# Ledger of designs, part 13: VHH binders against Elongator complex protein 6 (ELP6)

Target 1, 266 residues: Elongator complex protein 6 (ELP6), of Homo sapiens (Human) (q0pne2)
Amino acid sequence: MFVELNNLLNTTPDRAEQGKLTLLCDAKTDGSFLVHHFLSFYLKANCKVCFVALIQSFSHYSIVGQKLGVSLTMARERGQLVFLEGLKSAVDVVFQAQKEPHPLQFLREANAGNLKPLFEFVREALKPVDSGEARWTYPVLLVDDLSVLLSLGMGAVAVLDFIHYCRATVCWELKGNMVVLVHDSGDAEDEENDILLNGLSHQSHLILRAEGLATGFCRDVHGQLRILWRRPSQPAVHRDQSFTYQYKIQDKSVSFFAKGMSPAVL
Short names: E, the ipSAE of ESMFold2; O, the ipSAE of OpenDDE; V2, 0.75 times the mean of E and O plus 0.25 times the DockQ between their complexes.

## First folded at step 5 (VHH)

Design p40 (from v3 with S31R S57Y; framework vhh_6qgx_2; at its last look DockQ between E and O 0.76; V2 from the best seeds 0.00; counts 0 for: pae E 3.5 > 2)
Fold by OpenDDE, look of step 6:
Structure p40 (fold): chain B 266 residues (1-266), chain A 124 residues (1-124)
Amino acid sequence: as target 1 above (266 residues)
Amino acid sequence: QVQLVESGGGLVQAGGSLRLSCAASGRTFSRYAMAWFRRAPGKEREFVAAISRSGGYTFYTDSVKGRFTISRDHAKNTVSLQMNSLRPEDTAVYYCAADTSGFYLVEPDEYDYWGQGTRVTVSA
C-alpha cells in the first residue's frame, strides 16, 4: 500500500470503514496502481479478499505485491486470498469442455448470459467459516476490471445487477467492503460504458478517478487523481467532498502533490 | 471554453408545465455530462437532474422524481428539462451545468461550466 494515499484518504488498515463501495476509474491513463494499493491495504488489514482479476494475471499482481510488502502466494495458501484469474479462466472455458459450472460460463453461452455464477463464486469465497475463531477481520471483494465484462458481451445493466447483489451480500450482510475498477473510454458513443460508470458512481461511497494529463506525459507528473467522498442515497446535496492531486508513480511508492504544486511546476 | 445559455423559464400556475432548454456552444457537447441545478430565494443552489454523456443514464433529486424529465439532443447541442406538475416550492432560478469529466455528480463544484440561469416562478 502507498502511505501517502492512506494519508490523503485519512485511513489506515486498522481503522478502515466497513460496508463501503469504492469505485476506481481511469481515463487516458493506467490506474492499476490504485488496485495494487487496495489489494495490499486490505491484506495488511487482515481481511479475507476475493479478487476477481479480469485484466491482469496472478503473477503480475504478485510481483507488485512483493514490492509493497505483501506475498499474494502466502495469502492464498493460508486462505486469506481467493483469486480468480479471468484471462486464464476465459481460455479454459472457451476451449475446454467443462462439466461443472464456472464463474465465467457466460462465455460459452450463445446469448449474453448472466453473471449469477460469478456472484455465486464471490458469495462462496467470502462465506464465513464456522471455525469457532474469526481468522479474518471482514471480507473484501476486489474486481479488476468490470469494463472487461462489457468487452466480453455483457450489458451494463447485467453488470450493475451483479454489483447490486454483491453489495447486498458483501457490504450489507457481511459488513465488508468492495473495490471495483472501471475504465472510462471517454466515448459518448459507448453507451454501455457510460451507463456502467455513472451507475456505479452514484452507488459509491468513495471514487478515485485517475486521469492522464492534458499536456501529455511528464517525467515528474504521471497523472491527476481526483478523490470524491460521497454519501449515496442521502438527499443532502452538499455532502460530497472532492480533492484533486497530481501523482508520480515510483517503483515502490506513489507521490502526491496538490494540484499546481508539483515540484516540476514550481 | 463552453458557453451555456438557458431558456424557457417563466411564470406558471401550480400544476402547470414548463420546458427548459440549454444550448451549448462548440463541438464538444458529447464529451460532457449535463445537469440542471436550481437556487430558490434565500436557499443554496441544489441539484435537480443530470444526464450522462450518451444520454443513456439519468439521475434526479427525490423531490422531482416522476415530475421532471431531463433529455439531451446531440445534434442540436441541447439539454432540456421537462417540468410537469409544478409546485410553488419549485420556484427558483434554474441553471444548466456541464461536467467535462463525463461524470455527473450532485455537488455543484464538480461542474466546470455554468449558464446564467433562467427564472421559474410557480404561483399557488
Scores: ipSAE 0.511, ipTM 0.794, lowest interface PAE 1.2, mean pLDDT 90
Fold by ESMFold2-Fast, scan of step 5:
Structure p40 (fold): chain B 266 residues (1-266), chain A 124 residues (1-124)
Amino acid sequence: as target 1 above (266 residues)
Amino acid sequence: QVQLVESGGGLVQAGGSLRLSCAASGRTFSRYAMAWFRRAPGKEREFVAAISRSGGYTFYTDSVKGRFTISRDHAKNTVSLQMNSLRPEDTAVYYCAADTSGFYLVEPDEYDYWGQGTRVTVSA
């Protein structure tokens, strides 16, 4: 986890809020460092994590997690982490006969009804353990990334319905958290992307938007992070916590600077 | 940077209709979420309606749902508010606002750019 980001969000693994949806967004840059942050954060918080990885492999997240002080392999072995690999298993879902509904059935036919198996997988992964007392602090659903569903031809409304069902179960019923990543296509004419982003924003308590610089990456500044706090019962209402920072990503850390200040003068 | 100019306000009788228009100039208008706010005599600014960057997502305050419709025209760089079934309570100065984050907001103080306003008076 990035301590620097935790400081900006005024949170720690032992005092995180529950029942919340966090929207991660990136535009003209790779916002995956935010996904790595929340994955390692919730594992360190002793949460039960269901991670739906629609593009990248387990190995991808495992390597970065190691640098951030968490072992995804050990978390999976002890039953703390349930990992679903999307595209890496796509050929198996599309071409092989399945007797039971597969969580990734939507890869065969991208329609709203085909997301039900994915929802059922999430529900089953995060249900309380049957061994008596719960071993984990609370459940967390992490999705990297929802834009894949739009790319497969699924409408934004169908994706929002899926998130609504997940939120009702994970956040409200189970008192857990959700974190979802959506790519901002950068295309003002991309209505589906725009509907998905604003619909998720409407339901989120926290939005983290990583944006690329107009001039691209440089040695001292890699991008801009906008932090938007919202009240879910009054969507888009800020709690006087709207902030913008420039950032620099390193192998095991991230540095943040007030907008317009260079690292040398902080 | 963007400049916003409202038009279309005026006097209308209860039950009538008005269409407000906001003309925007600037190179990044298509990246902005747009909203209409209003300030009634003796009251604070309140949110009325918002439209997302693409125009595909809209949000309305409860008191105007079903009566008002917000829309945008990217070719003309305009955002419009069609107001139907107007009530005396809708009497206010209406302001167009733009937010550079790309997300709509309901808090007036969070918007980056504002027009000067256009007055709407609804007679009983």
Scores: ipSAE 0.422, ipTM 0.759, lowest interface PAE 2.9, mean pLDDT 82
Fold by ESMFold2, look of step 6:
Structure p40 (fold): chain B 266 residues (1-266), chain A 124 residues (1-124)
Amino acid sequence: as target 1 above (266 residues)
Amino acid sequence: QVQLVESGGGLVQAGGSLRLSCAASGRTFSRYAMAWFRRAPGKEREFVAAISRSGGYTFYTDSVKGRFTISRDHAKNTVSLQMNSLRPEDTAVYYCAADTSGFYLVEPDEYDYWGQGTRVTVSA
């Protein structure tokens, strides 16, 4: 997890808020460092984590996790992490004749707008343990990323419905958290991206937007992060808090600077 | 890099209708989510309605929902606010605003581009 980001978000693993949806989005840059941050954060918070990883392998996240002080292998072995690897699962679903429900069965169906099996996977992965002693602090759903679902032919409405069902279960019923990544295509003709991004922002309690700089090649500054605190149930007149920082990504950390304070390298 | 010019304000009696228009400059209009805000005398700007870049998503503050309709026309580079069933509390200067965040925002300090405003007065 990135300590400076925790400071900006005024949170630590032992006092994190519950019942929240966090939207991660990026424009003209790779915002995946934010996914790695929250994965490490919630594992260190002793949360039960269901990670729907639609684009990258378990090995990819495990390598980065090790740099951030977590063992994804150990977390999975002890039952803390339930990991759905989209690449491997997609191969299994597409090339195997299975009649059983599968979280990704929409890949083999002509009418592939049905995300109920994926929701059922999430619900099963995060259901409470029957014992009288709680092993995990609270459940967390991570999705990297929802834009992949659009690319695979899902409609934005179907994806929004999936997230709404997950919020009702994970956030409201189980008092857990959700973190999802959506790419901002920046293209007004991409109506599905536009609908998805706006629909998710409406439901979100915290939005982290990573944005590339105009050149993308400032060696002291790798991008800009906007942090927006929202209350989805508040009247529209309520004042949200918003802050903007520039950032520099390093091997095991991310440094943040108030806009205009970033140091130049010679 | 967008310039916004509102029009269509005026005096109307309660229960009446007005249509506000916001003309936007330049080829980058389609990159912006657009919103209407209003400022009543002695008050801060408050959010009224927003429309997404494509026009496919709209959002309204509760006090205007069902009475106001926001729309946009990419060919004309305009955003409109159709205001029906107007009430005296709708009296304000109405501002058009634009932002590149890709989603709607309800706080005025999140918007970089603003029009000059157009006055709407609703008499009892």
Scores: ipSAE 0.368, ipTM 0.725, lowest interface PAE 3.5, mean pLDDT 82
ESMFold2 (binder alone), look of step 6: mean pLDDT 83; pTM 0.864

Design p7 (from v3 with R27F S31R S57R; framework vhh_6qgx_2)
Fold by ESMFold2-Fast, scan of step 5:
Structure p7 (fold): chain B 266 residues (1-266), chain A 124 residues (1-124)
Amino acid sequence: as target 1 above (266 residues)
Amino acid sequence: QVQLVESGGGLVQAGGSLRLSCAASGFTFSRYAMAWFRRAPGKEREFVAAISRSGGRTFYTDSVKGRFTISRDHAKNTVSLQMNSLRPEDTAVYYCAADTSGFYLVEPDEYDYWGQGTRVTVSA
């Protein structure tokens, strides 16, 4: 996990909030470091993690995880991490007949009904179990990334419905957390991407957006991170807070430089 | 050089209409959400309306909802605010703003680029 990012978010593995949906977004830059951060953070918080990886392999996350101080192999072996690997399973779904619904059957037929098996997989992975298993602190669902579903022809409304069902189960019923990554295409004609981003932002308690720099190129700054907290039910002056930082990604760390800080007022 | 240039301000009688326009240059217009803010004499900058990158979604503050309409034209790199049924309380300098995040944000401090403003005076 990146300690620098934890400092910006004023959180640690032992005092993280529960019941929260965090939206990760990137625009004209690579926001993957945010996914690696939350994966390692929740494993260190002793959470039960269901990771839905739609494009990258288990090996990819394992290599980065080692650099961030977590063993995904060990976490999976002890039952802490349930990993769904999209690339590995895609051949089975697309090219082979299956007797029972597969979590990724939507790869064969991109429509709303096909996401139900994925939801059921998540529900089964994170439901509490008896029988002497290790007691985890709370469940977490990580999805990298939802933009793949749009690329497969699934509508934004279907994806938002899937997230709504997951949120009802993981955040509300099980008192856990969700983290989802969406790529911002930056294309004004990509209406589905815009609908998905806006829909998720309205449901999110925390939004982290990694952006390419607005002006100029600089070797010492790789991008800009915007952090937006939503605090429903508080006075307007405290309902939303947003902050902007420039960042530089290094081998095992991220440096942040404050651009401006101000409590937002609606 | 990023520039936002507002136009269309002026003096109008209560109940009248006015159309503001904002011409954008120096950046890829279609990648930005656009908004209008206003600042009345002696007050802080206030959110008025915003439009998403695609133009498919619009947002308004309650006091202008149903009276103002925001729109954008990607071919001309412009965003417009059609103001109908104007009230003396709408008197302000109106500012065009651009946000790279693409999210709806009502906070002035979160916008990357700002125009110089265009003055609207509504007389009783």
Scores: ipSAE 0.000, ipTM 0.334, lowest interface PAE 11.2, mean pLDDT 79

Design q10 (from v5 with G56E E101S V106I; framework vhh_6qgx_2)
Fold by ESMFold2-Fast, scan of step 5:
Structure q10 (fold): chain B 266 residues (1-266), chain A 124 residues (1-124)
Amino acid sequence: as target 1 above (266 residues)
Amino acid sequence: QVQLVESGGGLVQAGGSLRLSCAASGRTFSSYAMAWFRRAPGKEREFVAAISRSGEYTFYTDSVKGRFTISRDHAKNTVSLQMNSLRPEDTAVYYCAADTSGFYLIEPDEYDYWGQGTRVTVSA
């Protein structure tokens, strides 16, 4: 996990809030470091994690996790991490005559709008052990990347229904957390992307948006991070607050600068 | 615009069953997320069960989970609530509600359209 990001969010694995939906968004830049952050954060918080990885491999996350101080292999082996590898699983769904329903069977359907098998997979992965000792603090669902579902022909409404019922189950019923990544296409004609982003934004307690720089790129600044906190129970002046920081990503750390304080701007 | 009309309420003894129905009239019923709420005497309106626009997803409040089943029939434009193993504390007026956005599962103040309610009384 990135300590610097934890400092901006005023959180640590020992004092993380529960019942929260966090929206990760990127626009004309790569926001993957935010996913790596939350994955390692929740594993260090001793949470039961269900990770739905729709494009990247287990090996990809495992390599970055090692640099951030977590072993995904050990987490999976001890039952802390349930990993759904989308690209590998898609090959199995398409080319194998499986008798049992697969979480990604919607990839076979010409009019794919049914994410129910994926929802059932998530629910089963994070369901409490009936008679067992409680070894994990709370459940977490991580999804990298919901935009892939739109690219596969799913409508935004179908994706939102999936997320709404995952939120009800994971955040409200099981008192856990959800983190989802969505790519902002930046295309004014991409109506489905706009519907998805607006729907998720409305439900999110925290929005982290990684943006490409308006004036281009340089070695000292890789992008801008916009942080929006949504607090429905707070007075209007405190309910929605946003802060913007420039950032530089390094192998094991990330540096943040208030806009105008960065070495590249000074 | 959609109009909702509930039916099926009545008096039943503890341990009994009732099936509530909500008939929807108007355009684009299949585009609405639907829910049942209830209001017990002297209490505020509380969430009971929700069903997605497609009918594929359902969500229940803890006190009714395993006893109540929500379903919808797109051809008949109806939402049903099958209530089994009824308890005296289930006594309430039951309301059908529709949400055009599909975002709000348990927040009654966010629902767009409401029925007039149907009364359910469960005797000890």
Scores: ipSAE 0.309, ipTM 0.720, lowest interface PAE 4.4, mean pLDDT 82

Design q11 (from v5 with G56D F59W E101S; framework vhh_6qgx_2)
Fold by ESMFold2-Fast, scan of step 5:
Structure q11 (fold): chain B 266 residues (1-266), chain A 124 residues (1-124)
Amino acid sequence: as target 1 above (266 residues)
Amino acid sequence: QVQLVESGGGLVQAGGSLRLSCAASGRTFSSYAMAWFRRAPGKEREFVAAISRSGDYTWYTDSVKGRFTISRDHAKNTVSLQMNSLRPEDTAVYYCAADTSGFYLVEPDEYDYWGQGTRVTVSA
């Protein structure tokens, strides 16, 4: 996990809030470091993690996790991490006979009802186990990334309904957390992308948006991180709070700079 | 603008069934998530059931799960609550609610529009 990001968010693995949905977004840059951050953060917090990886492989996350001080292999072996690998197994789901509904059944038909097996998989992965001892602190659902569902032909409304149903179960019923990644297409004509982003923003307590630099890429500054805290059901003047930082990503750390204090402008 | 009107309430014996209907007047009914809430005498409003905009996802409070079924008919602009195996503790005024954002299915304070209610009385 990135301690520097934890400092900006005023959190630690043993002090994290529960019942929260965090939206991760990237525009004209790669926001995957945020996914790696939350995955390692919740594993270090001793949480039960269900990770729905729709594009990248287990090995992709395992390599980065090792650099951030977590073993995904060991977490999976001890039952702390349930990993669902999406598109790399898509051929098997689409072309093989299925007697029972598969979590990835939506790959056959982009229909809202086909996301029910995925929801059922998440619910079963994260339901409490009465072991007599408290094994895990709380459940967490991570999804990397929801933009894949739009690319497969699912409408934004169907994806939002799926996420809302997951939120009701994971955040409200089970007192856990959700983290989802969405790519901002940057295309003003992409109505489905805009509907999905706006809908998720309204459901989220925290939004982290990684943006490419307007001035272009620099060795000392890789992008901007916008942090938006949402406080629903409050007067407009108190509902939302935002901060912007420039960042530089290194192999095992990330550095943040307040606007105008970046090394690149000094 | 949307107006919600409930119907189908009445008196029924324990173990019986009732079907409540909520008629929505106005445009874009299919854009709203819909829910049923109830208020027993002397108590606060309680969530009962919700249905997504598409009708594919439903949520129920534990006390009615397996007994009540929520559904919607986009052609008729209605949402219905089929109540089976009714118990005296189900006695309440039942309210229909609409969430224009389509996202806050189980958070009652987030619903934008409410009906006037229909009374359900279950006798022992």
Scores: ipSAE 0.006, ipTM 0.273, lowest interface PAE 11.2, mean pLDDT 79

Design q12 (from v5 with G56D E101Q F103L L105I; framework vhh_6qgx_2)
Fold by ESMFold2-Fast, scan of step 5:
Structure q12 (fold): chain B 266 residues (1-266), chain A 124 residues (1-124)
Amino acid sequence: as target 1 above (266 residues)
Amino acid sequence: QVQLVESGGGLVQAGGSLRLSCAASGRTFSSYAMAWFRRAPGKEREFVAAISRSGDYTFYTDSVKGRFTISRDHAKNTVSLQMNSLRPEDTAVYYCAADTQGLYIVEPDEYDYWGQGTRVTVSA
């Protein structure tokens, strides 16, 4: 996890809020460092994590996690991490295994918009064990990334319904947290992307938006991060605050600079 | 311009069953998420059950899980709540509600349209 980002968010693994949906968004840049941050953060917080990885492999996250001080292999072995690989490892769902429901059933019938098996998988993965002693602090669902569902032909409304019912189960019923990543296409003609982003923003308690660098030839700044804390069902009066920072990503760390301050001044 | 009308309420003994129906008038019923809320004597409205636009997702409050089943019929523009193994604490006025955005399940203030309610009384 990135300590600097924890400082900006005023949080630590032993003090994290519950019942929250965090929206991660990126535009003209790769916001995956935010996903790596929250994955390692919640594993260090002793949470039960269901990770739905629709693009990258387990190996990809495992390598980065190792650099951030967490072993995804050990977390999976001890039952703390349930990892679902999407497109790169589930091609056979479309062409084989036709009778039994699979969490990735939507790959076979993407235009039908059936995400119910994925929802049921998440529910079972995070459901409390019936034993009298709980091993994990609270459940967390991470999804990297929802834009893949739009690319497969699912409508934004269907994706929003899926996320809304995941939120009802994970955040409201189980008192856990959700983190989802969505790519902002930046395309004014991409109506489905706009509907998805607006809908998720309405449901979110925290929005982290990573934006690509506007100009080139800058070795000290990789992009801009906007942080918005909000109350999703209420107009912003209190607890709805926005901050913008420039950032530089390194192998095991990230540095943040207040907007209007350069690395040369800091 | 959606109107919701509930029916099916009545008096039933503990352990009995009732089926509530909500008939929606209007053109865009199939685009709405639907829910049932209830208000017990002396209490505020509380969430009971919800069903998504497609009918693929359902959500229930803990106290009714396994006993109540929500369903919808797009052809008839109706939402039903099958209530089994009724208990005296289920006594309340039951309201049908429609959410045009499908984004808020348990918050009553986020629902756009409401019925007038149907009374359910469960005797010991």
Scores: ipSAE 0.107, ipTM 0.610, lowest interface PAE 6.3, mean pLDDT 81

Design q2 (from v5 with G56D E101S; framework vhh_6qgx_2)
Fold by ESMFold2-Fast, scan of step 5:
Structure q2 (fold): chain B 266 residues (1-266), chain A 124 residues (1-124)
Amino acid sequence: as target 1 above (266 residues)
Amino acid sequence: QVQLVESGGGLVQAGGSLRLSCAASGRTFSSYAMAWFRRAPGKEREFVAAISRSGDYTFYTDSVKGRFTISRDHAKNTVSLQMNSLRPEDTAVYYCAADTSGFYLVEPDEYDYWGQGTRVTVSA
């Protein structure tokens, strides 16, 4: 996990809030470092994690996790991490290798996708364990990324219904957390992307948006992170708080600077 | 716009069953998430059950989970609540509600359209 990001969010693995949905968004840049952050954070918090990886492989996350001080292989083997790998599972679904509904069965259907099997997979993965050798602090659902579902022809409304019921189950009923990543296409004519982003924003307690720089990458600044806190119970002036930082990503760390400050300034 | 009318309420003994129905009039019924709420005498309105626009997802308050089943029929523009193993604590006026956004599963103040309610009384 990135300690620097934890400092900006005023959190640690031993005192994280529960019942929260965090929306990760990226525009004109790769926001995957935020996914790696939350995955390693919740594993270090001793949480039961269900990770739905729709395009990237287990190996991809394992390599980065190692640099961030977590072993995804060991987490999976001890039953802490349930990993659904989209690309590998898609082959099984397409060739009908399974007799019961597969979590990714919607990949075989040409019409409106049905995410109910995926929802049931998540519910089963995160259900409380009555008696077992391992007991985890709270459940977490991570999805990387929901934009893949739109690319497969699913409507934003269908994806939002799936997320709303996952939130009710994971955050409200099970007192856990959710983290989802969505790519902002930047295309003014992409109505489904806009519907999905707006719908998720309304559901989210925290929004982290990674944005590319207008002039592109440079040696000292890789992008801009906007942090939006949504707190409906607070007075309007303090309900939605927004902060913006420039960032530089390194192998095991990330540096943040207030917008307009030079890292080399006296 | 949609108008909602509930039916199926009545008197029933503890352990009995009732099926509530909500008939929606309006062209766009299939575009709405639907829910049932109830208000017991002297209490505030509370969430009971919700069903998604597609009918694929349902959510229940803990006290009715396993006893109540919400369903919808798009062809008939109806949403139903099958109530089994009724308890005296289930005594309330039951309301059908529609939400255009689909976000606000358990928050009564966020629902756009409401029925007038149907009374359910469960005797010991």
Scores: ipSAE 0.336, ipTM 0.735, lowest interface PAE 4.0, mean pLDDT 82

Design q3 (from v5 with Y57W E101S; framework vhh_6qgx_2)
Fold by ESMFold2-Fast, scan of step 5:
Structure q3 (fold): chain B 266 residues (1-266), chain A 124 residues (1-124)
Amino acid sequence: as target 1 above (266 residues)
Amino acid sequence: QVQLVESGGGLVQAGGSLRLSCAASGRTFSSYAMAWFRRAPGKEREFVAAISRSGGWTFYTDSVKGRFTISRDHAKNTVSLQMNSLRPEDTAVYYCAADTSGFYLVEPDEYDYWGQGTRVTVSA
């Protein structure tokens, strides 16, 4: 986990809030470091994690996790981490018929109803364990990334229904947390992307948006992070808190600078 | 633009059944997520059940799972709550609510339209 990001969010593994939906968004840059942060954070918080990884392999997350002080292999073996690997599992779903519904059935037909097996997979992964098993602090669902579902031809409304029902189960019923990543296409005419982002924003307690710089990457600054805390139950939108920081990513750390402030220069 | 009118409440004995109906009017009814909430005397509104705009997704509070079934009929612009194996603790005024954003939410404050309520009394 990135201690610097924890400092900006006023949180630690020992005192994280529960019942929260966090929206991760990226535009003109790769926001994956935020996913790696929350994955390692919740594993260090002794949470039961269900990770729906639609793009990258287990090995990819495992390598980064080691740099952030977490063994995904051990977490999976002890039953703390349930990992759904989309790319690997896609071959089995597309080329092999299953008697029982597979969580990734939506890969065969990108229709709204086909997300129910994925929802049931999440629910089973995160349901309370028998008293004889290891006790985890609370459940967490991570999804990297929802934009894949739109790319497969699934409508934003169908994806939102899936996420809202996951939120009701994980955040409200089980008092856990959810973290989802969505790519901002940057296309003003991409109606489905806009519907998805607006719907998730309305439901989110925290939004972290990683944005590319106008001039692209450089050695000193890699992008901007906008942090928005929301109170979804309150109608006054101006009550939301927002902050913007420039950031630089390194192998096991990230540095943040207030917007409009120069890096330490005499 | 959405009006909600509930019906079907009444007095039943423990173990009995009731079906509540909510008739909705408005051009965009099929775009709204619908829910049932209840309020016992002296208490705040409690979530009971919700159904997505498509009717494909449902969610229930733990105390009613397996006993209550929510459904909707787009042709009739109605949402129904079939209540089986009723218990004295189910005694409350039941309210139909619509989420005009079309999203599923369990918090009462997120629902924009509410019916007037229908009373359900379950005797021991």
Scores: ipSAE 0.313, ipTM 0.700, lowest interface PAE 4.2, mean pLDDT 81

